# Designs tried in a protein design chat: VHH binders against ORC1-type DNA replication protein 2 (cdc6-2). Part 11

Target 1, 379 residues: ORC1-type DNA replication protein 2 (cdc6-2), of Methanothermobacter thermautotrophicus (o27636)
Amino acid sequence: MKGDKRRDIRDILLHDETLFRNMNAFDPDYVPENYRYRESQMEALAVCIRPALRNGRPVNAVILGSCATGKTTAIKKIFEMVESTSEGVVCCYINCQLHTTRFGIFSQIYSKIFGHQPPETGVPFSRIYQTIMQHLASEKRALVVALDDINHLFYSKNANKVLYDILRAHEVFEGVRTGVFAVLSDIEFRYALDKNVDSIFIPQEIVFPPYTREEVFNILRDRVRVGFYPGVISDELLERITDHTMDTGDLRYGIDLLRVCGNLAEADASPVIGEEHLERALKSTGPVNLIHTVRTLNENEREFLRILADAGEDMTAGALYELFRESTGSSYSSFNRIIEKLEFLRLIDTRLTGKGVRGNSRILIPRFSREDLRRCPGF

## First folded at step 18 (VHH)

Design aa6 (from u2 with S56H)
Fold by OpenDDE, look of step 19:
Structure aa6 (fold): chain B 379 residues (1-379), chain A 121 residues (1-121)
Amino acid sequence: as target 1 above (379 residues)
Amino acid sequence: EVQLVESGGGLVKPGGSLRLSCAASGFTFDDYAMAWFRQAPGKEREFVSAITWLGHTKYADSVKGRFTISRDNAKNSLYLQMNSLRAEDTAVYYCAADEGLYYDFGEYDYWGQGTLVTVSS
């Protein structure tokens, strides 16, 4: 009867030996010191910003690539470099998944410039906008805005306005120098821009191709070098993790898998990450993309997903709305917006059923298992 | 409730003049950019002119030098002085409002019902 030595939770918590040299190295937002395999893209980004450093207008860019191709990291890194080099250029990274309104976007810019949020109550957008642009003009600072996942702004129907407000600021405010980096996973966004906006945006295209297997391996290896102590993980195991990463097509999956394996090994008081830890990690790690996407959702959006997950069966939009309204007090318009967003994010599918008395009822179907949804943080 | 009400439309001869007015209510007028659009029969709505909350103005090329946009914040009113009118200026003219910068595309938050301007001999 090999006694299931349930390790005392205290022993797990107080275990002084860590396999992690730097746990932050496995954070999806971690920016490595050496950003390999994107040299040409980094150079292209730098070339776009270069005029701003010389009292000119930055060149606009469209950054294209699938998820986890390093676009975000590259932009953040170049912004950091620029800011360290010159006070004359303000670089603002905005995740458009999180900020979909004009007010929200410009509030981020405001916060970047002034170090604090704009007043919450009673300040119109025009005042925030004016304050930003006047400041830039008076201080002779250029503004470069990265709109990451700008597709979300098209969904919210704010993309043209936001781009126009940034790019045409110089028409109203003399001396203002602004540029936009639009980050997209899909090329189709160009077709969604208004012709007048398209005529002024004139972006340089910068493409981030998918990482090769070798590149993925080396990137993960670098993370291991920074994040773990030497000898914690073998190259053989890393090769396997690389293979699994390639299957998902998401580098973030591999990074997270390393983290999870490390945690499991530590919990087992193992000095090394073994195959058993990888197997356990593979069982526990839901689609990393799901978790990351869910983290970007607001409270109401998450609540909807929770309701959907808890429903246990496919429900009509009408039925789900009743549940959602009871939970959040939100309007039908708000509900529809959420559905559209979640569909856009490929979290749900919609199916029309011919059986509705007053018209085609819409059934909302999660693309992920209910179990996987429930495992997402925040639920 | 936000309301934009256009007035001043009518029949005018070529070379004549009209002044359109737009009365705004239900929002802080001073904080909004205002614009005029027009739609001719069988044509798409097109940009005519806009004015920011700071008074900067923009005009379509087709009306530049002939039309003048202005605003009176004290009266919550937008105006369009149209001079040297042409047959091609015949359209329903719409007043529009937006919190952002002026736009030469039709994405404004609020719209009026429009006023008809007919230029005919």
Scores: ipSAE 0.779, ipTM 0.930, lowest interface PAE 0.6, mean pLDDT 88
Fold by ESMFold2, look of step 19:
Structure aa6 (fold): chain B 379 residues (1-379), chain A 121 residues (1-121)
Amino acid sequence: as target 1 above (379 residues)
Amino acid sequence: EVQLVESGGGLVKPGGSLRLSCAASGFTFDDYAMAWFRQAPGKEREFVSAITWLGHTKYADSVKGRFTISRDNAKNSLYLQMNSLRAEDTAVYYCAADEGLYYDFGEYDYWGQGTLVTVSS
């Protein structure tokens, strides 16, 4: 019975009614107070660092878990707790996707210690390294470095140097105590270190298993309780968002759906999030993981995905290669390397159908829909 | 351009001594760790010894106690004093340089062409 319900932009800007009690709860970088379901992993991380608080050497760790299992959050939380307890341990978190070189890694460590970046020109790596280690020795501070997505250091061929420089510093700088947390989000990634690096690394393994559906629901519900006023969203809609989150394997997708739903409901001047808001959110939000991943691909790799998506059903590698060769002129060797890369990036799966493996016996299974791919840049 | 030039190789009898030199140019020698690697015919290159820009040294187990690495920053030169030589020390010896710590694996940035050492009775 209301008149024209279309809202003027000025009405939206001046709207006093809000569904959000704390919109920051839906930010990708938000760290909740009630970080749940990782108590044993947090204890294991603490045990690895504890010697450093007692004038000993921290224990190295390999932290294993697929995307969205809480590894990065746990590391950042334990580092914050350690730094609040002591000035005697330097905790440095480094995203190896962003910092792939020896100089880049140690520049981040330098910045953590000294509060400013080292000069990028005119100062050799050895000087930066020496400055870091002499500080640690003279101030009697231990160093713990988390190398998140460390697989990128293996691809850049920097892993042996970086690990050696961190872990063998004590041989040159008396009393320096260092440790490394190596983080792997691709649990199928296989790495090999030089034997002289492997012998000093000796990590504890700490596994972050996938959250169960119940755990995902409860994590999202905790975010709702912090971020929305009571009664804004039903448990039934949370169940649906949980299902979509489980399908993607990315908790951030579910959190973003909550944020978008809230924004849509506010724009409609609705006191609650309804099914219509979720449907609109699903149409407007793409798989964020897919978009970011495909940005890293070259044109041949993108063409591979286009051909696979257009097929509409599972294809053999041989059948896809015929179409790919017609489009790109690429060799079978190049094609096979693309399969390996895309499988590594979790954009496709392969399944063997016969007794032998000659490339033609594999079934290629996309982990994305054609519609989602079309939303990506370059597709 | 960066150059590492080894010299001092030759023929010696078992139990003898030999001194290798590596002349470095094209970079600030004082900022680099230096190393010796060796490669026997038909075998893979292996670590022998390394020395940091601060003078700390490391040796492969097979040469410890018999070989001494040293550097002279004023002459931009690296040395390897090899004593109590054995037939198994026969190899081409390579000089290497890197700005990192004294790696005992072969990922150094700069390499020389090598000098042959033959230990035979």
Scores: ipSAE 0.762, ipTM 0.935, lowest interface PAE 0.8, mean pLDDT 85

Design aa8 (from u2 with D30N G55K)
Fold by OpenDDE, look of step 19:
Structure aa8 (fold): chain B 379 residues (1-379), chain A 121 residues (1-121)
Amino acid sequence: as target 1 above (379 residues)
Amino acid sequence: EVQLVESGGGLVKPGGSLRLSCAASGFTFNDYAMAWFRQAPGKEREFVSAITWLKSTKYADSVKGRFTISRDNAKNSLYLQMNSLRAEDTAVYYCAADEGLYYDFGEYDYWGQGTLVTVSS
């Protein structure tokens, strides 16, 4: 009867030996020092920014690629390089999943420029906008804005306005030099732009193709080299992790899997990551895409998902609204906006049921298991 | 409640002049860009003119030199002086407001009900 030595939680917490050399290397937002396999894309991005360094207007770009193809990392890296090279160019990265309003977007730009947030109350958009553009003009600084996942701005119906506000600023403010990097996972974006905006945006197309298996392996290997001490994980195990990563089509999955395996091994007081840790990690790791998407949701949106997950059965929109209203005090209009957003994000599906007395009732269905939703951080 | 109310429309002969007005209420007028759009029967709504909160102006090519947009912030009013009117200027004219920069596309936050301008001999 080999006694299940339940390791004392204290022993787990106080274990001084770590397998991690740098835990941050397994952060999805980690920017590697050596960004491999995107040299051509990085060069293309640099070429777009180059005019700004020479007192010209930056060239606009559309950055295309599926999720986890390194688009975000490439943009952040090039922005860092540019900022380190010149004070004459302001680079602003904006995640449009997090910031969907015009005010929100320009608040990020404001914060980047001035080092603090704009006043929260009573300041109109026009003042923020004017302050930004006047500053850029007076200081003779160019602005490059990366709108990551700009699809979200189309959903909020702000995409054309935001692009226009940035790109046409020079018409109102003399000497302003602005450029936009629009990052898209779906090519359909080009068809959603207003004709007038399309005529001024004139972007260079930069494509990020999916990583090959070899590339994924090498990228993960590099993360291992930085993140773990030598000998912690075998190449054989890394090959398996690579295979699992390829199955998901998401590099972030592999990176997270490494992290989880490391944590499990440490918890077991193992000096190495073994197959048993990988097996356990595979069981515990939900869809990375789900976790990342849920992290981008606001409190009410997350609350809705929680309600949906806790419902245990498919419910009508009306029934869910009652629960949501009780929890958040939100309006029906707000509720509908949330549904639309979550549907857009492919977190939920909607089905019309013919049986409703007052018309077709809408049933809201999560696309993920309730268990997976509950595993998301912030629930 | 936000309201935009257009006035000044009517029947005019070719070569004549009209002045349209838009009275705004329910929002801080001075902080908004204002615009005029028009829609002729059977046609899409089209941009006519816009004016920013900094009083920068934009005109459609079809109305340049003939129309003048202006605003009176003290009166919360937008104006469109239309000179040398043509038959093709016949349309319902709409006032629009937006917090951002002026746009030559029809994505404005607020819209009026419109005023009819008929140019006919």
Scores: ipSAE 0.775, ipTM 0.927, lowest interface PAE 0.7, mean pLDDT 88
Fold by ESMFold2, look of step 19:
Structure aa8 (fold): chain B 379 residues (1-379), chain A 121 residues (1-121)
Amino acid sequence: as target 1 above (379 residues)
Amino acid sequence: EVQLVESGGGLVKPGGSLRLSCAASGFTFNDYAMAWFRQAPGKEREFVSAITWLKSTKYADSVKGRFTISRDNAKNSLYLQMNSLRAEDTAVYYCAADEGLYYDFGEYDYWGQGTLVTVSS
């Protein structure tokens, strides 16, 4: 063993204390009991669903806001309230990062209705679709589908089919009543629907603005109260975590810092989270939004980002392609598709060099820091 | 191998009629929505008509009342009866298939090679 101090793994496993009274409070999918600061947005969502409770069609909505502004929580809360009120409305939340195909989306709807997923092979989409819509018609149930991070359906070129199949079902299945909540984290994202889909998707816009510092602090303190035993973290440290959270603009970063600090303090057999735990946590964490987006990438796309991150500014597409081809063997056509995907995902920007080099005039600009990318899993 | 084979195209005078057929193979016909699209030279491909596996139909406004789509599931065949033909109906007509609802946009999974319809005097 070297002279450097290390804590034996056995000591970590054998210590007799835990700081967490509810670890779930720090999970990304946790739905808090005390949901604050979104009363007007909750009212707007309720107004969209209310017709479905009265034998009408729900109103479509576009929910806009940067990551971690409470959009997902609000949708899950309103869906829980509707389901507790009525059996006549099926509320289906779908994460489009996980379910990007027509079959996948409707399999989730099927599972919500029937309690089990359809067979993945041997069943044509039309049978699954017909089973869903016949059930809704015969049981007189409305359907509200939340498509979270819907931009992934546009990238996969599934958005037109999915929206059409949901919203035009009433033309074939009399009495079916459907609505869609489309959730976008990038307010500058421009989507283009086919004209015949755009004419039926007439949404109400609901905006989730960024939280203020005071709101962030109070949200994080609520999570501390639920997730830690009393006295585990001081208000002073929580103020620091709040400041770091505000710097990123991502509430999930603050929640993850709390989780990591708790784990580090437990590993030290400490009864409290101290300044040293926060300092170590800050070295080990990266932006949660970047981490989630990178998970959607294949190995060639990840290699693209590694090469770009290792370069200084002013990397041209031509220069990056040479390094990329040497590393991956990929064609220029494949390389350009990766540029298009990464720009669509807002991981990079492109800039023209004026009248510069023919065919290679684009400069590739990362929207992330090298340090943050290197901290992501798999990098 | 999925195949959609159109037939029945030809030259007709304005006001005339044609019946297009599409023979389908390589998939379970009764599980698919079927459609006709058309493309005149220099123009975008456009929706003409569609029919679901439940025989619900949809027509473009420009052909409604003149064209009739039908299907024969026993023969794995799709038909388009075109009456009162006009010069603007001149196009290559394509058969298309998809497991989804009857889309009036061109994102169908399977396409035929087309049959030419020319309406002129």
Scores: ipSAE 0.752, ipTM 0.934, lowest interface PAE 0.9, mean pLDDT 85

## First folded at step 19 (VHH; from j7 with S56H)

Design bb4
Fold by ESMFold2, fold request of step 20:
Structure bb4 (fold): chain B 379 residues (1-379), chain A 121 residues (1-121)
Amino acid sequence: as target 1 above (379 residues)
Amino acid sequence: EVQLVESGGGLVKPGGSLRLSCAASGFTFNDYAMAWFRQAPGKEREFVSAINWLKHTKYADSVKGRFTISRDNAKNSLYLQMNSLRAEDTAVYYCAADEGLYYDFGEYDYWGQGTLVTVSS
């Protein structure tokens, strides 16, 4: 029975997060600094962009791979590298789940170039498009657009227009050089382009195969190093999480297990993730997972969820804050920290209302059912 | 309310000429690409010609050199001059408008009702 505690315990007690030094490392949108095991794919992407750095046209590409094989990360890393070396290539990443229309796609390109959204009303698409392409021509800048989850443009019937307007711009705006990286996470998805669009696309195919077990282990270990304090989880438990991740074929599952294990250990006031925490995390299904996650919340955070659930539908941050402040007396800064934590725990999502100028215009979307929340202790 | 109204169709002999017009209203004409499509009896609608707001033009191979597309922004009007007409040019001709570059596929936002052109002896 050892009672010999060193002054390190005081430092630990003074932290708000005893196990997590960076909870964002377990966020699905996190882009790791150390990105490994895609050297061949990174080289292929670089070869596609290289002509644009030398006053040529970028090569179009189709990036194929199942979910969580690193496609998005690779594209963001390559774009970051290109933009660090040159201002002559505009690299624009667009999530087609969020931006499914011609106007939406080109508004994102506009914002990337000019640093603000285009006028929301009164300006026709053709003028926004012309402004983009005239800028590219006059400044001698190439454009590379990554259309992530491009299948959504096919579902919305916008794919032909978007590809045509990007890739045929040179016919009207002399010297404009454009390329498209089309990203498909559903390998079974088959698309058909109009013949006059298909003839101009002609992409290089770049395949992201599933990670091996060794690769998954090392990726998860890198996330542990960023997201947890040293010694929080053993390599033995990480091996087990790796095996479960391989069983699903989805790296996000392993990252979620780490997040849930950390939350469970924190709720138990444990300085370490143990076998018990992993076993409880593995039983995370439906209401059981929600109940365990909610246990990590303080009363103000629970009140936040009660207000959101009682509203019945999506709610703006401003509207929720007014009710939350009246109920709890909390400051707006405390309110924002709760939003960040609840997004990290995947209990809510946020979406811009379209104005994008203030944080209180966000829409807060629960990722749980109201019925399931009411079954949780304290709700 | 957006309206595209075609006119100028009719009966013409092979080798003859015809000029189609499309009067546009309900939108800022100068911000739109304009196009002609046609649909022959028993066939799918097909692209004929397009002209964008910067007056760049595109033609289907089957009409290139015989048809000339033009626009008059002061009159909000689109034209198609059709020369050296052939029997296979017989179709209903449709005016179309879109804010995009000048698509040669049929995904235009606005369409007219069409005007019939018949080329026969």
Scores: ipSAE 0.773, ipTM 0.941, lowest interface PAE 0.8, mean pLDDT 85
Fold by OpenDDE, fold request of step 20:
Structure bb4 (fold): chain B 379 residues (1-379), chain A 121 residues (1-121)
Amino acid sequence: as target 1 above (379 residues)
Amino acid sequence: EVQLVESGGGLVKPGGSLRLSCAASGFTFNDYAMAWFRQAPGKEREFVSAINWLKHTKYADSVKGRFTISRDNAKNSLYLQMNSLRAEDTAVYYCAADEGLYYDFGEYDYWGQGTLVTVSS
């Protein structure tokens, strides 16, 4: 009768010994001091910004690469470097998954410049815009904006306007110098800009290729070195984690896996991460991609996913809308927008059912299981 | 409810002049960029002119020097003075509004119903 020595939760909580040297090293937002294996890309980004440091206009860029190829980290790192080097350049990173409206985009820019959010109520977009551009002109500061996952702006039909507002500002505000880094994770995504936007955007292409296995291993090793104390994890185990990471094609998965393993080992009062911890972690670690994607969703979008997950595989868009409307009070237009977004995010598939008397009924099919969704924060 | 109502269209001889007006309601007019677009029969809608909230103006090359866009914020009105009119200026003219800088493409938040301008001898 091997007594299930359920360690007292208190003992677990009060255990003074941590395997973690720096838990932040396993945060997806962690920016390593030495960003390896993207030197050429970082150099290219720097070259684009270099004119701005010399009172010129920054060069626009399209940054291409699959998910988890280090694009975001590279951009953040270069921005930090630039801002540390010169006060004459403002760098603003914007996640377009979170901000899809013009107001949202420029609010982020405003916040970056002034250190606080614009008033939520009563201030029109034009005032926010003017305040930003006037400031840049008066202070002779260049603006570089990174629009991460810019495809979301295309879906919201704001891409042309946002780009135009940024890139054509100099026509109205004398001396304004602006540049845009458009980041795309879908290499196949063909964006069509208005000709008047396209004529000014003229981007340099910077490609982030997928990490090799060796690169993934080394990156994870570096995270281990920073995040864990020496001897906590073996190279052999790290190799296995690397293999699992490669299977997913997402470096973030590997990083998170390390974190989870560390937590499990610590909970077990183990001085090292063992195979048993990895096995447990693999079972507990839901589709990281789903979790990350779901985190970017607003409340209505999440609610729809809940509804969809509960409704099953054969529900029509119309039927789902009724449920959604009852739950959120949202309009059909809002509903359609959500569907489009979720389809884009590859959370759902849509199929047209040929047979219905009334117009082509759309069936919405989740690409995730209900169980997986429940593992996501907020569900 | 947002409304843009164009007026002033009609028949005019080549070389003549016409003044279009757009009356705006249902939004804070002073905070919006305004624009004129036109669509000739069988052609795509094209940009004519825009004026933003700073009264900065933009013109299509085809109308530059002949057309003048202006606004009266007190009257919530947009105007287009058209001089030296040509046969090719024949079109339905539309008023448009947007919160942004201004655009020379057709992505505006609000649109009028249009007014017909016919230039014929």
Scores: ipSAE 0.846, ipTM 0.964, lowest interface PAE 0.5, mean pLDDT 89
Fold by ESMFold2, fold request of step 20:
Structure bb4 (fold): chain B 379 residues (1-379), chain A 121 residues (1-121)
Amino acid sequence: as target 1 above (379 residues)
Amino acid sequence: EVQLVESGGGLVKPGGSLRLSCAASGFTFNDYAMAWFRQAPGKEREFVSAINWLKHTKYADSVKGRFTISRDNAKNSLYLQMNSLRAEDTAVYYCAADEGLYYDFGEYDYWGQGTLVTVSS
């Protein structure tokens, strides 16, 4: 019907044919522009922050809901909205699974305010804390801190200290206004705060119930519209992905299934995702998902995984660091940052041994089979 | 090696006064909040008073107006002036240190061995 289309060399070099117009829509970190089915929760969060925009104190909140009910997305969305309209409120999201100590929590707040980590030269907590609060006072900025999975601060016995230091800062630093959003994914978790912390942490309760099937379908469809070009996946296939998502009870599984299907279709040079791609994704999600995640890693991060896989067993961070340093020459600081990134990507877990509380005594646990990693390119 | 050493305890009549001292060593005193806690026989340890590195103070309601906390950063020393003593003030008094704001709960990193104060006729 039509002849070949001529392309200049710049078109060839810069134009990649892909099904994804925005692959980031399928990342766990993605904050959607169109965020549905949480209008009442978003309003409640906004009401909690609104006093901070009017020279008052934010209202504290406890945010309850099982995993993948949109809690983190809602918090990041409201923080983005607040920060886009005002310099007068610092919004700091902190994952307490990753940052379990008083020092760690306040280092994250420091980073949010100043754009870099606190000095690594043994600066005492009190100096870091004072620097944060003096900034808030002098710049007349409120602080709202979201402590996601706050149960980890109770496990580490840091919860009273962290909440006290945030919420009572106004007693020492005139005019400082602070609030906390405490997030619990285990809705049956019971916590007890010291009476003098509990008396100032008087939270509004905000509940995120499980999504219905129709809500899951529409959330996935919204991600499809952002992440794929039009016509890449049918509503019928999306219904099937919704059903599998409901079976797992984890919205993240459905989002990842979309990503894997897209990658499989692209590898087949198919203009659309078909049933055969979904069936392959369901059978091989582990190996295919691992391959694509590993391709986002740099050489040192890949070497980390290869050493872990070659051991054939779990190993301590100390043992892995010795092998990693010999192979790469990397510092312990760089090594620790790799651990944090790989935990974030859900490629590994860490567990403290009963014998040590130092970072080097952590057990590193792969979240993939070692056989599947060895099937990845470069392993 | 961190040490907190209390002194100044003893026997005193109701209405009397005592001054407790705590000598600190093994850490940078000026970076720490300091506190007094006390424990009467058969009772749980309770907060008495705290003073942070910026010299802001906090007092338990039961001692406010009668006790005064202070610190001498040049001598690495913490003090508690106790006036108008009552029988219910009888306890072992502990010095504590932490880098936090000035907690009124017992999650301080460092503790002394205590000094006994007895208020009786």
Scores: ipSAE 0.767, ipTM 0.939, lowest interface PAE 0.7, mean pLDDT 85

